VH-VL binders against AP-3 complex subunit mu (apm3). Designs and how they scored, part 35

Target 1, 249 residues: AP-3 complex subunit mu (apm3), of Schizosaccharomyces pombe (o94669r175to423)
Amino acid sequence: TNEFFIHVLERVSAVYQPNGKLAFGTVKSDMECKCQISGMPLLLLSLRPGTKLGNVRFHQSVNLKRWKQHPDQIEFIPPDGKFTLASFQTDFATQKSLPVVVEAKNKLDGRFEVRIRNTGKKSVENLKILITIPQALKSVTVTEGNYIFRASKYTHMEEGILEWSVKKLAWTSPALVLTGFLAPLKKDANSTEESSSYSKLEHLDLQYKLQGSTLHNFKVESLKMLNHPDKKSYKGVKHTIIAQNVSFR
Short names: E, the ipSAE of ESMFold2; O, the ipSAE of ESMFold2 at other seeds; V2, 0.75 times the mean of E and O plus 0.25 times the DockQ between their complexes.

## First folded at step 17 (VH-VL; framework fv_disitamab)

Design v6 (from u3 with heavy chain G101S; at its last look DockQ between E and O 0.75; V2 from the best seeds 0.00; counts 0 for: pae E 6.0 > 2)
Fold by ESMFold2 at other seeds, look of step 17:
Structure v6 (fold): chain C 249 residues (1-249), chain A 123 residues (1-123), chain B 105 residues (1-105)
Amino acid sequence: as target 1 above (249 residues)
Amino acid sequence: EVQLVQSGAEVKKPGATVKISCKVSGYTFTDYYIHWVQQAPGKGLEWMGRVDPEDGETYYNQKFKDKATITADKSTDTAYMELSSLRSEDTAVYFCATSLSYFYTSGEYFDYWGQGTLVTVSS
Amino acid sequence: DIQMTQSPSSVSASVGDRVTITCKASQGISKYVAWYQQKPGKAPKLLIYKASSLESGVPSRFSGSGSGTDFTLTISSLQPEDFATYYCQQYSSYTFGGGTKVEIK
């Protein structure tokens, strides 16, 4: 009773060049709320002074006149339960980098190696590394976590997918390593005989969750109840970064 | 801009040893595999081996495994190739070349080359 | 080991001519072929990678094609600066072809 929760979700899409430089990135953000305040409270949410929400879409209860005059303030009468207060987007900030660093190398004779590290100061959760595998995969070894290989006939694509899952990657841990071996290519198009040549891996994708961090300097400063200023309520604010479309190409 | 600068020409007697250097500048040294390529006078190109500067791992062409020793020094961004027990047939121009060591769409072609070092073995 | 058989070993041509150079791999190598140009006394220069992709700064008169075992380099209209030796390379294990010297007729 008499509680209001705000969860700021930042969903990241990014493409990195082979040298690790960011080529492209966007962040789509949502303020997800849960209202457990009785009655019809008139709430004023204040953001860090000077904050502007780009390309924003508000819940229908938001007083747009107030927001136009004071873009760092959001006045609204919340519905009961869960709702989305605002959705907005920003370009990926060049001042901050994602904390998961990946080094992925083709080796000779079909061997490849993927190393991952957490360079941030908070644990990364539910890490998935998706590796596109042309033709066939002989074997895989990991230092941590689990893996599943889905051959091309099960993906309904030209290529198979190797998925490496790590529950938690602590910021203090050493690099985690996946080592794999590809099957040889064929000698020619008319033969089932093996070549001494191997496919080359060209890209991978990442997914993960990072709690308590933000890519932008967004901050909730206060929540006030304007129509009952003496009534107390509990404010909870949580920030989560969801990296769901992070590619290295 | 990546640049590879090799040490100067060498004249050696049969049985001697030579060490050729290849200094890399422009980008992070450990981002590249360093390869060595032989070109005998009037002949084509022949790959000799490579080193990963990150961990020192090497791979050699079988023909050169007992002739060449390839190393890298990441404190100076320099790769080396040492040729031992030189014979007259080792007279050649030796090139260093780089390929990116990360996953890369085009694979491991040689995108940057040193200027070449002529080694002449003469009595 | 994978052999790269390059032909012809030489070609005499005039400015404006179309020149075609071929390489045949002894085993399947997918599209992992590069083409290099080398002038006397100089290092090789990358022209084409992944069989058909043109390196930045290389004129569009150069083109590459092929997959599996058979690969070609084409110069659509030969220019004076194109007289050089050309090499193919498979980069699964780094074997070069024997080279093709393009000479003025």
Scores: ipSAE 0.287, ipTM 0.694, lowest interface PAE 4.2, mean pLDDT 85
Fold by ESMFold2, look of step 17:
Structure v6 (fold): chain C 249 residues (1-249), chain A 123 residues (1-123), chain B 105 residues (1-105)
Amino acid sequence: as target 1 above (249 residues)
Amino acid sequence: EVQLVQSGAEVKKPGATVKISCKVSGYTFTDYYIHWVQQAPGKGLEWMGRVDPEDGETYYNQKFKDKATITADKSTDTAYMELSSLRSEDTAVYFCATSLSYFYTSGEYFDYWGQGTLVTVSS
Amino acid sequence: DIQMTQSPSSVSASVGDRVTITCKASQGISKYVAWYQQKPGKAPKLLIYKASSLESGVPSRFSGSGSGTDFTLTISSLQPEDFATYYCQQYSSYTFGGGTKVEIK
């Protein structure tokens, strides 16, 4: 049909301090488009007034003079099919928090527990929880989802990464739980003698997808055909947040 | 500012029971393990046990397992330790202390301490 | 149960001296050692965690080292406020060393 689709992707990496404050975050965004309009339409995409796009790179068809004069307007003649209209950075909004909350604890005798819940208003998809395991992993149980353990093949230690995957975490769900058990430490790294002590797990990373939400107050206001002002522009707009990793320290 | 305030000194006779409180302010109570530490007069420190205020899970030093009962009340941000069947060797200062329970923030060392509560057991 | 053997039991020192305190674990504990300072009539105060990491607000003259079973606390230039008793602790199961009393010569 005669349609134009915009998919705004925000790719996020973040590090949080022990007190819950954001220590560091990056947001790298793309406007991915699909054009099914025939001819040579001259399109004007208007964003929320006052929007600033950082370090923006545009598709070759974009009128850079108009953008420099009106940074919330993007004028272009789209190619047929799929293309990337813009790649940019946006401010990481301090008023918005990421919706996935984690409580990850070392417990008794090599037991550890990771509890995760969704505090947002929309379901979280393709959730991955990544835990660096510095010693032998005895066992894992999960209330939902699947796990894999990827050992480091270049060491003679049983260290590696435990990945817990959950396809969907609904905002109304109770907390999901992973419980794991570690084997005892050796007396030191080069000893054959076992200790009654265990490693303490110290780092956790998350990855996930969140449809229909944005971290920044970014909004597509309108799409118009300038060379056919009497015709309505068709648009479909989708927003996706891709949390590439969220680290806690 | 994080603060641990313990109940006042107690004088007890042998065979009695005492319950010491530790009220916490300045942080989220359920983010920390609450530990109890004994220091007999002129002696060193000895760990007695801990509680996770989130779910009430406890872990005791075997020496104190039948002596101490450790609890937490997250509605009042207060941890308790009850000592039963008191004997003269239980005369000591008792400290509460906190450690972060989350493995992704820090370790389980004791970053905040109460002022101590002297329990004296004499005839 | 993991025992922590701390030595010496006491040190007689002058202001400006370099003081070294050692602690040996009966079993391997990686780097899960903390060091505390306690003054008479006061609660202990955290100085060092993870064997070598300095707690916020602690003077840089304090340092720690070690891994596995052998650990040290060093005070590079002793100050009048440093006269106290020092404890090591393994925090895999929370055993303290016997303490080291640092006294004025």
Scores: ipSAE 0.103, ipTM 0.645, lowest interface PAE 6.0, mean pLDDT 84
ESMFold2 (binder alone), look of step 17: mean pLDDT 90; pTM 0.928

## First folded at step 18 (VH-VL; framework fv_disitamab)

Design w1 (from v3 with light chain S92Y; at its last look DockQ between E and O 0.81; V2 from the best seeds 0.00; counts 0 for: pae O 9.2 > 2)
Fold by ESMFold2 at other seeds, look of step 18:
Structure w1 (fold): chain C 249 residues (1-249), chain A 123 residues (1-123), chain B 105 residues (1-105)
Amino acid sequence: as target 1 above (249 residues)
Amino acid sequence: EVQLVQSGAEVKKPGATVKISCKVSGYTFTDYYIHWVQQAPGKGLEWMGRVDPEDGETYYNQKFKDKATITADKSTDTAYMELSSLRSEDTAVYFCATSLGYFYTSHEYFDYWGQGTLVTVSS
Amino acid sequence: DIQMTQSPSSVSASVGDRVTITCKASQGISKYVAWYQQKPGKAPKLLIYKASSLESGVPSRFSGSGSGTDFTLTISSLQPEDFATYYCQQYYSYTFGGGTKVEIK
């Protein structure tokens, strides 16, 4: 089999302001490859003309002199099997928005609500919402998915973590809702007497995967085998966005 | 630019009802709680209640729960407060104010205020 | 219900004076206190949130401190436009302090 696969993984870290505006974000990208071409192929991977990969680090097999002169071309002799061809880092493009919208509210009497929906055109997978809880948690209800609460003694942190997991958030589904209730604070540190006061919850984080989408204006145009120009090979290109550290703070 | 514009001053007789409006512009209306605050002549501020415009849920200060009815109309981006069975003690300026309800920020203080509506109850 | 006890009820001061206003909660409220300024015939204006954070556009002569039950608003050098009434507020359930009128001496 004479096949070469490229998986562009875009790992996103972002911080959003309360009004939903992006405060800042970064994208760490990897070109993960799988080579199933026999022999010692000399490959030329061509990108869309004018493409620039900022702060790029290449696999050791890449011809750096060629890259320097033609920064939209990557010449290399791949190892067999899986390897990382390139890693680079870019800023988050403002015209491309992430599809998961989160609306989280503190209510009176210790109630809070987290609502999520998908504004994109593809299903979001393996969605996790992590909510930092600084006090005892009384109860939780979800419309879909599962939850786990890890109190502070189990997190090895000052605060507990409530994790809400949703396997799939379809772009056609209505908003999904988590409702939680905090236990009241004690009136002072040495009292068993409860107050009518509750901490305000202040931040949450998202994790998820989105297949078949990209945040870059980047395209693989061709793959050629320079040392055997008459041989044909199949090129497969796949894009995945991994939202790893998306915070609302 | 964010604005909260309240309806004009009203003069009412004891026993009457008044409905004050608060129209919001420059914000997404359903993202914020709308609060109402009373200030009697020469007196301090007193919170009366709030509404969540998304689902209409209300919370009232116990003092005002039988006096005030707070509503929101998201088709017109307008909140309302109705005061019933007016007495001379209800003479006050009434303010609407907004707070951001999202708990991932502690932005639940009142960041924007209406200009106030004077309600005068006299015979 | 959480009561907010604000003192003093009034203070007479001159331009350039340092003014300190205190507010005490009837139970622990962490840092969830805001301070407002109100001039006659006007709506209140937010100065301080989370006990010590300045709202955007508020002069740096205003500062807030405290946590738990005891909170302070300080005006380091009083200006002519600072003569007003000041209110603290806890925002668990939105109770205001009684107010402090800062008057020209």
Scores: ipSAE 0.006, ipTM 0.562, lowest interface PAE 9.2, mean pLDDT 83
Fold by ESMFold2, look of step 18:
Structure w1 (fold): chain C 249 residues (1-249), chain A 123 residues (1-123), chain B 105 residues (1-105)
Amino acid sequence: as target 1 above (249 residues)
Amino acid sequence: EVQLVQSGAEVKKPGATVKISCKVSGYTFTDYYIHWVQQAPGKGLEWMGRVDPEDGETYYNQKFKDKATITADKSTDTAYMELSSLRSEDTAVYFCATSLGYFYTSHEYFDYWGQGTLVTVSS
Amino acid sequence: DIQMTQSPSSVSASVGDRVTITCKASQGISKYVAWYQQKPGKAPKLLIYKASSLESGVPSRFSGSGSGTDFTLTISSLQPEDFATYYCQQYYSYTFGGGTKVEIK
């Protein structure tokens, strides 16, 4: 057991405009590590040359003098087991596009449709679509997955959040579809008469996990043990994108 | 850059049929509802109906339900409106217009308009 | 079927005047109202959407207000290019108001 594992987690919050363009976003990234190297190894983690970690916070073991001179190199003595080596935050606008495309429409007679597809090359996991429902929800069908409706505590119109969960959206899957129907609005609070009018749905949010991809164009080039340069250790590096708060407004 | 280009003016006799085209460019055609609006000479605007180009579903003003047939051809990015059994009161300028179909945008107002097509019905 | 009652049907005004146009919906429509300007022989042009939001490139002298059933378009200081016909529209079912022609006095 002479191994060091690095898991780069990129947590995304984003807002998209109607035309599908990114209005703004942020990425909180963590380098989560697990050290299984005995003794007191002095490690040098080298990133792609020229890499700059924006607004970075390091584990207390990091040699800040080395980093100031060489911002793509991180020198440290790791603790045993799990720890966070670095945390950084950057503007999402300079990054790759997210692979989940959403098309959501208000239709006739209170019907609405939400279509999702994966334009990437890797499966999307734990997909959750949150749809704000402004009036009574009559029925829902989905082509895949499960749904639950969580009513609002403080409204008279049976408002709430419709949660659609899909465990996996494969890159080869056809678009998945949710179809829902709203009940008509009443003409007033004291009437049993229904109107021909429906509230319109105006926004949704989504959450998901994408393994094996990164929004930052950096990579780990090497991990060396400086105090034993002829001793070799195994490194494992993986990347996960977690879309936490992706909104369409 | 979104553009709606309608077919040219037409003169028809009573009882005839006319089919007006509205070719859309500069966006993904199926992202927009296509609407049709009548304006009789010297009169106001009157909405006639819409089509969703994605699935062909239509929604009509009841006044025009037996007069107009609205379709979309997503292979050519073109919407059509056919008016049947023309009468002199059908003489009007007909506009096509678009609204974004995504409900998270509230863009269901008409943001892009065609130039209009004059249909004249006279014997 | 939601009716939009627009008033006045015409306004005779001078450059610099404040012009107010109103629309009343036959039932509650929240803020789903747009306002359009149309000049003779031209297609309508969007001015305001969602009752009060100004479309890109529209001068700030145009403003909209209202919610529920009562809506107003205001031109704070009329300019020569503002002589046109104005329409309100509800977009639950896409009914237009009857129009208001703003004419040079």
Scores: ipSAE 0.028, ipTM 0.595, lowest interface PAE 7.4, mean pLDDT 83
ESMFold2 (binder alone), look of step 18: mean pLDDT 91; pTM 0.937

Design w2 (from v3 with light chain S92L; at its last look DockQ between E and O 0.70; V2 from the best seeds 0.00; counts 0 for: pae O 7.9 > 2)
Fold by ESMFold2 at other seeds, look of step 18:
Structure w2 (fold): chain C 249 residues (1-249), chain A 123 residues (1-123), chain B 105 residues (1-105)
Amino acid sequence: as target 1 above (249 residues)
Amino acid sequence: EVQLVQSGAEVKKPGATVKISCKVSGYTFTDYYIHWVQQAPGKGLEWMGRVDPEDGETYYNQKFKDKATITADKSTDTAYMELSSLRSEDTAVYFCATSLGYFYTSHEYFDYWGQGTLVTVSS
Amino acid sequence: DIQMTQSPSSVSASVGDRVTITCKASQGISKYVAWYQQKPGKAPKLLIYKASSLESGVPSRFSGSGSGTDFTLTISSLQPEDFATYYCQQYLSYTFGGGTKVEIK
């Protein structure tokens, strides 16, 4: 069938302050395509007027002269099958917020809590929360999902990463909660006596996917076949945000 | 800019009660534990207790558990410490201080301090 | 409870001297130690957290070290504004050391 598919991926790594303000972040965007059009089609992809593709790297088939003259138009002869048409920087607006909000606290007597919720309008998928554990856990409970502790193989303190996985976090859900308890500190290095004090957790990271949303108001307006104008063409366009390393600090 | 403003100095007789306030501005009040620290004349610092303004959870130094009552009012962004049954030994400067309670943002050291409130107990 | 034994209780020193202050915890506390400076009539000021990390705006002549039970604050070359009282604190349960008063010789 004569079809051409475009998948716009925005990969985010970010650090947010507790007030929700972005401390720093990076966004790498890719236009990943799949061409099922026979022959040697000459395609013209038009973006929303005024769109700017920062630091763009194009596929070898792109007519750079047209792009320089009309930077919202990409003319190319696609290879068969999957390829990357463009890789570029999208604007990282300080007012845009990712929809997953986390609250994580050290409580009394070695207890800690991680609370997550979805403030957006679409479900979040494949959510993973990574918590650095400086000493062995006593116990963990979760309101939803699964967890696994991956110990550092080379430490004597049983340091490691607690991974909490949630397949889907709906925007209509109440907050999901992980509660954990840390082991007490030893009174000294050569004693098995437990102290009255506990280590403190310092850091967590989030990973997830958000379908059908974009950080930038980026839109494909049209796809035309210039060298065979009588043929019908068909496109499918999909947008995905991949939050790869999102930290709150 | 984060600021902790404490209520003014007080002179009390033995047996009285005093309530000291600590108004927080410049950050979200419920992000901080509010701590209270005593410094008697010519003496060092001694931690008295803390409150989590989000849920009211408190943790006291055993020395002060029957002397001090620590509260927080998140509608006014103000923490309070009440000292009961005052004695001459309670004459001190009392500081409020904050630590961030979220482990992704702090290690719970005291990053902001109030100016101190002198309480004098004399017969 | 965790006791913090701070020494010395006072130091008489001249401008330019190297000053070393120590704290010993009664139990292992990893790196959960802060150091504060207090001048007369003022609130304490944070200098160092997590045993060795300098707070922003603190001069580089201040340094901290240690882990477990033994911790040190060092002033590499004492300045006139450094005459003050210094406190260590473990922040697992918030015990302060007894303080070290640094005075002009």
Scores: ipSAE 0.018, ipTM 0.577, lowest interface PAE 7.9, mean pLDDT 83
Fold by ESMFold2, look of step 18:
Structure w2 (fold): chain C 249 residues (1-249), chain A 123 residues (1-123), chain B 105 residues (1-105)
Amino acid sequence: as target 1 above (249 residues)
Amino acid sequence: EVQLVQSGAEVKKPGATVKISCKVSGYTFTDYYIHWVQQAPGKGLEWMGRVDPEDGETYYNQKFKDKATITADKSTDTAYMELSSLRSEDTAVYFCATSLGYFYTSHEYFDYWGQGTLVTVSS
Amino acid sequence: DIQMTQSPSSVSASVGDRVTITCKASQGISKYVAWYQQKPGKAPKLLIYKASSLESGVPSRFSGSGSGTDFTLTISSLQPEDFATYYCQQYLSYTFGGGTKVEIK
């Protein structure tokens, strides 16, 4: 087949403030390509007019003179098979927020609750919720998915980690809920006497994958073969957001 | 600007009931627990209980569990505390205060306070 | 039920003095302590949270320390506006110390 595939990957890290506002966010993007065009095609990839790529690094085959004159056009001779055409950085667009929202509360008598929902229009995949647990954990229930608890002795760290995994969070779904119960605190480090008090959970991190959406207005407009303008080839373009480090502080 | 505005001072007879209101503005009402604190004349602060405005769940100081009833009305962004069977020792200033209950926001100290409501129990 | 024992009950001090107030918890509470200032007829005001973190707008002469069961509020150089009553609070279950009144000598 005479085809060229482009997969735009946006890798996201973000920190949210107590009031729900974005404190910090970065997006690192890669154009991963697969060339199934025979010969030595001279390709021109056109982006939405006016597009600028931040801190861009191109594959060695890219005509940098053409790009400097037309920053929304990338001219290159691709290698066969898989390669990275460009790597670049963008900031969050303020109008395109991440679609997974969380409500996580310390409740009464050592109970805590994490509610997760999808406010977007596409399913969220491979959702992982990591909760730092500072003491013994009595029990956990989830409305969907699976969990693994790694107590502090198995993490070789000060605190345990509760990992909640959900394969798919559909945009039509009601909120998914994890409910957990902490064991009571001891009166002191050397006591067997339990108290009526519980520590508070403070940290939650998310990871997930979102197909078919972008955090910026990047768009591939066309792909042309300049040295054989009458030949036909198929262009496939796919966008994926990978939320790697989304934390709530 | 976050504000907690409490209802005005009350004078009551022994055996009566009083209901104090605490209206919240300047934030999303259901993001915060609402606490109530008693301060008798010339005395210190004593925590009475709290309510989660999202679902109405309450947690009381054992001393006050048979005296106080704490509620929240998320349709009006208002919390209430009702004191029953009033006695002269219930004469005090009563404060409402807020704390964040969300563990990713991590702080359950009292961020904002109402101005206080004096309840006087006299014959 | 966690008791917070605050001492001293009162302090007579002059402007410029260093004032130290302590609280002792009846059990370990990590660093979940707040300190409040209250002036007559007013609501308490948050000064310190998480044992040592200074609330926004609070003068740097205020500081907090401690972990576990023993906690301290320090005013490094007392000012006229600092004459007030101070309360510690543990916020695992929300109990206050008895208060410390800082008075003019």
Scores: ipSAE 0.069, ipTM 0.618, lowest interface PAE 6.3, mean pLDDT 84
ESMFold2 (binder alone), look of step 18: mean pLDDT 91; pTM 0.936

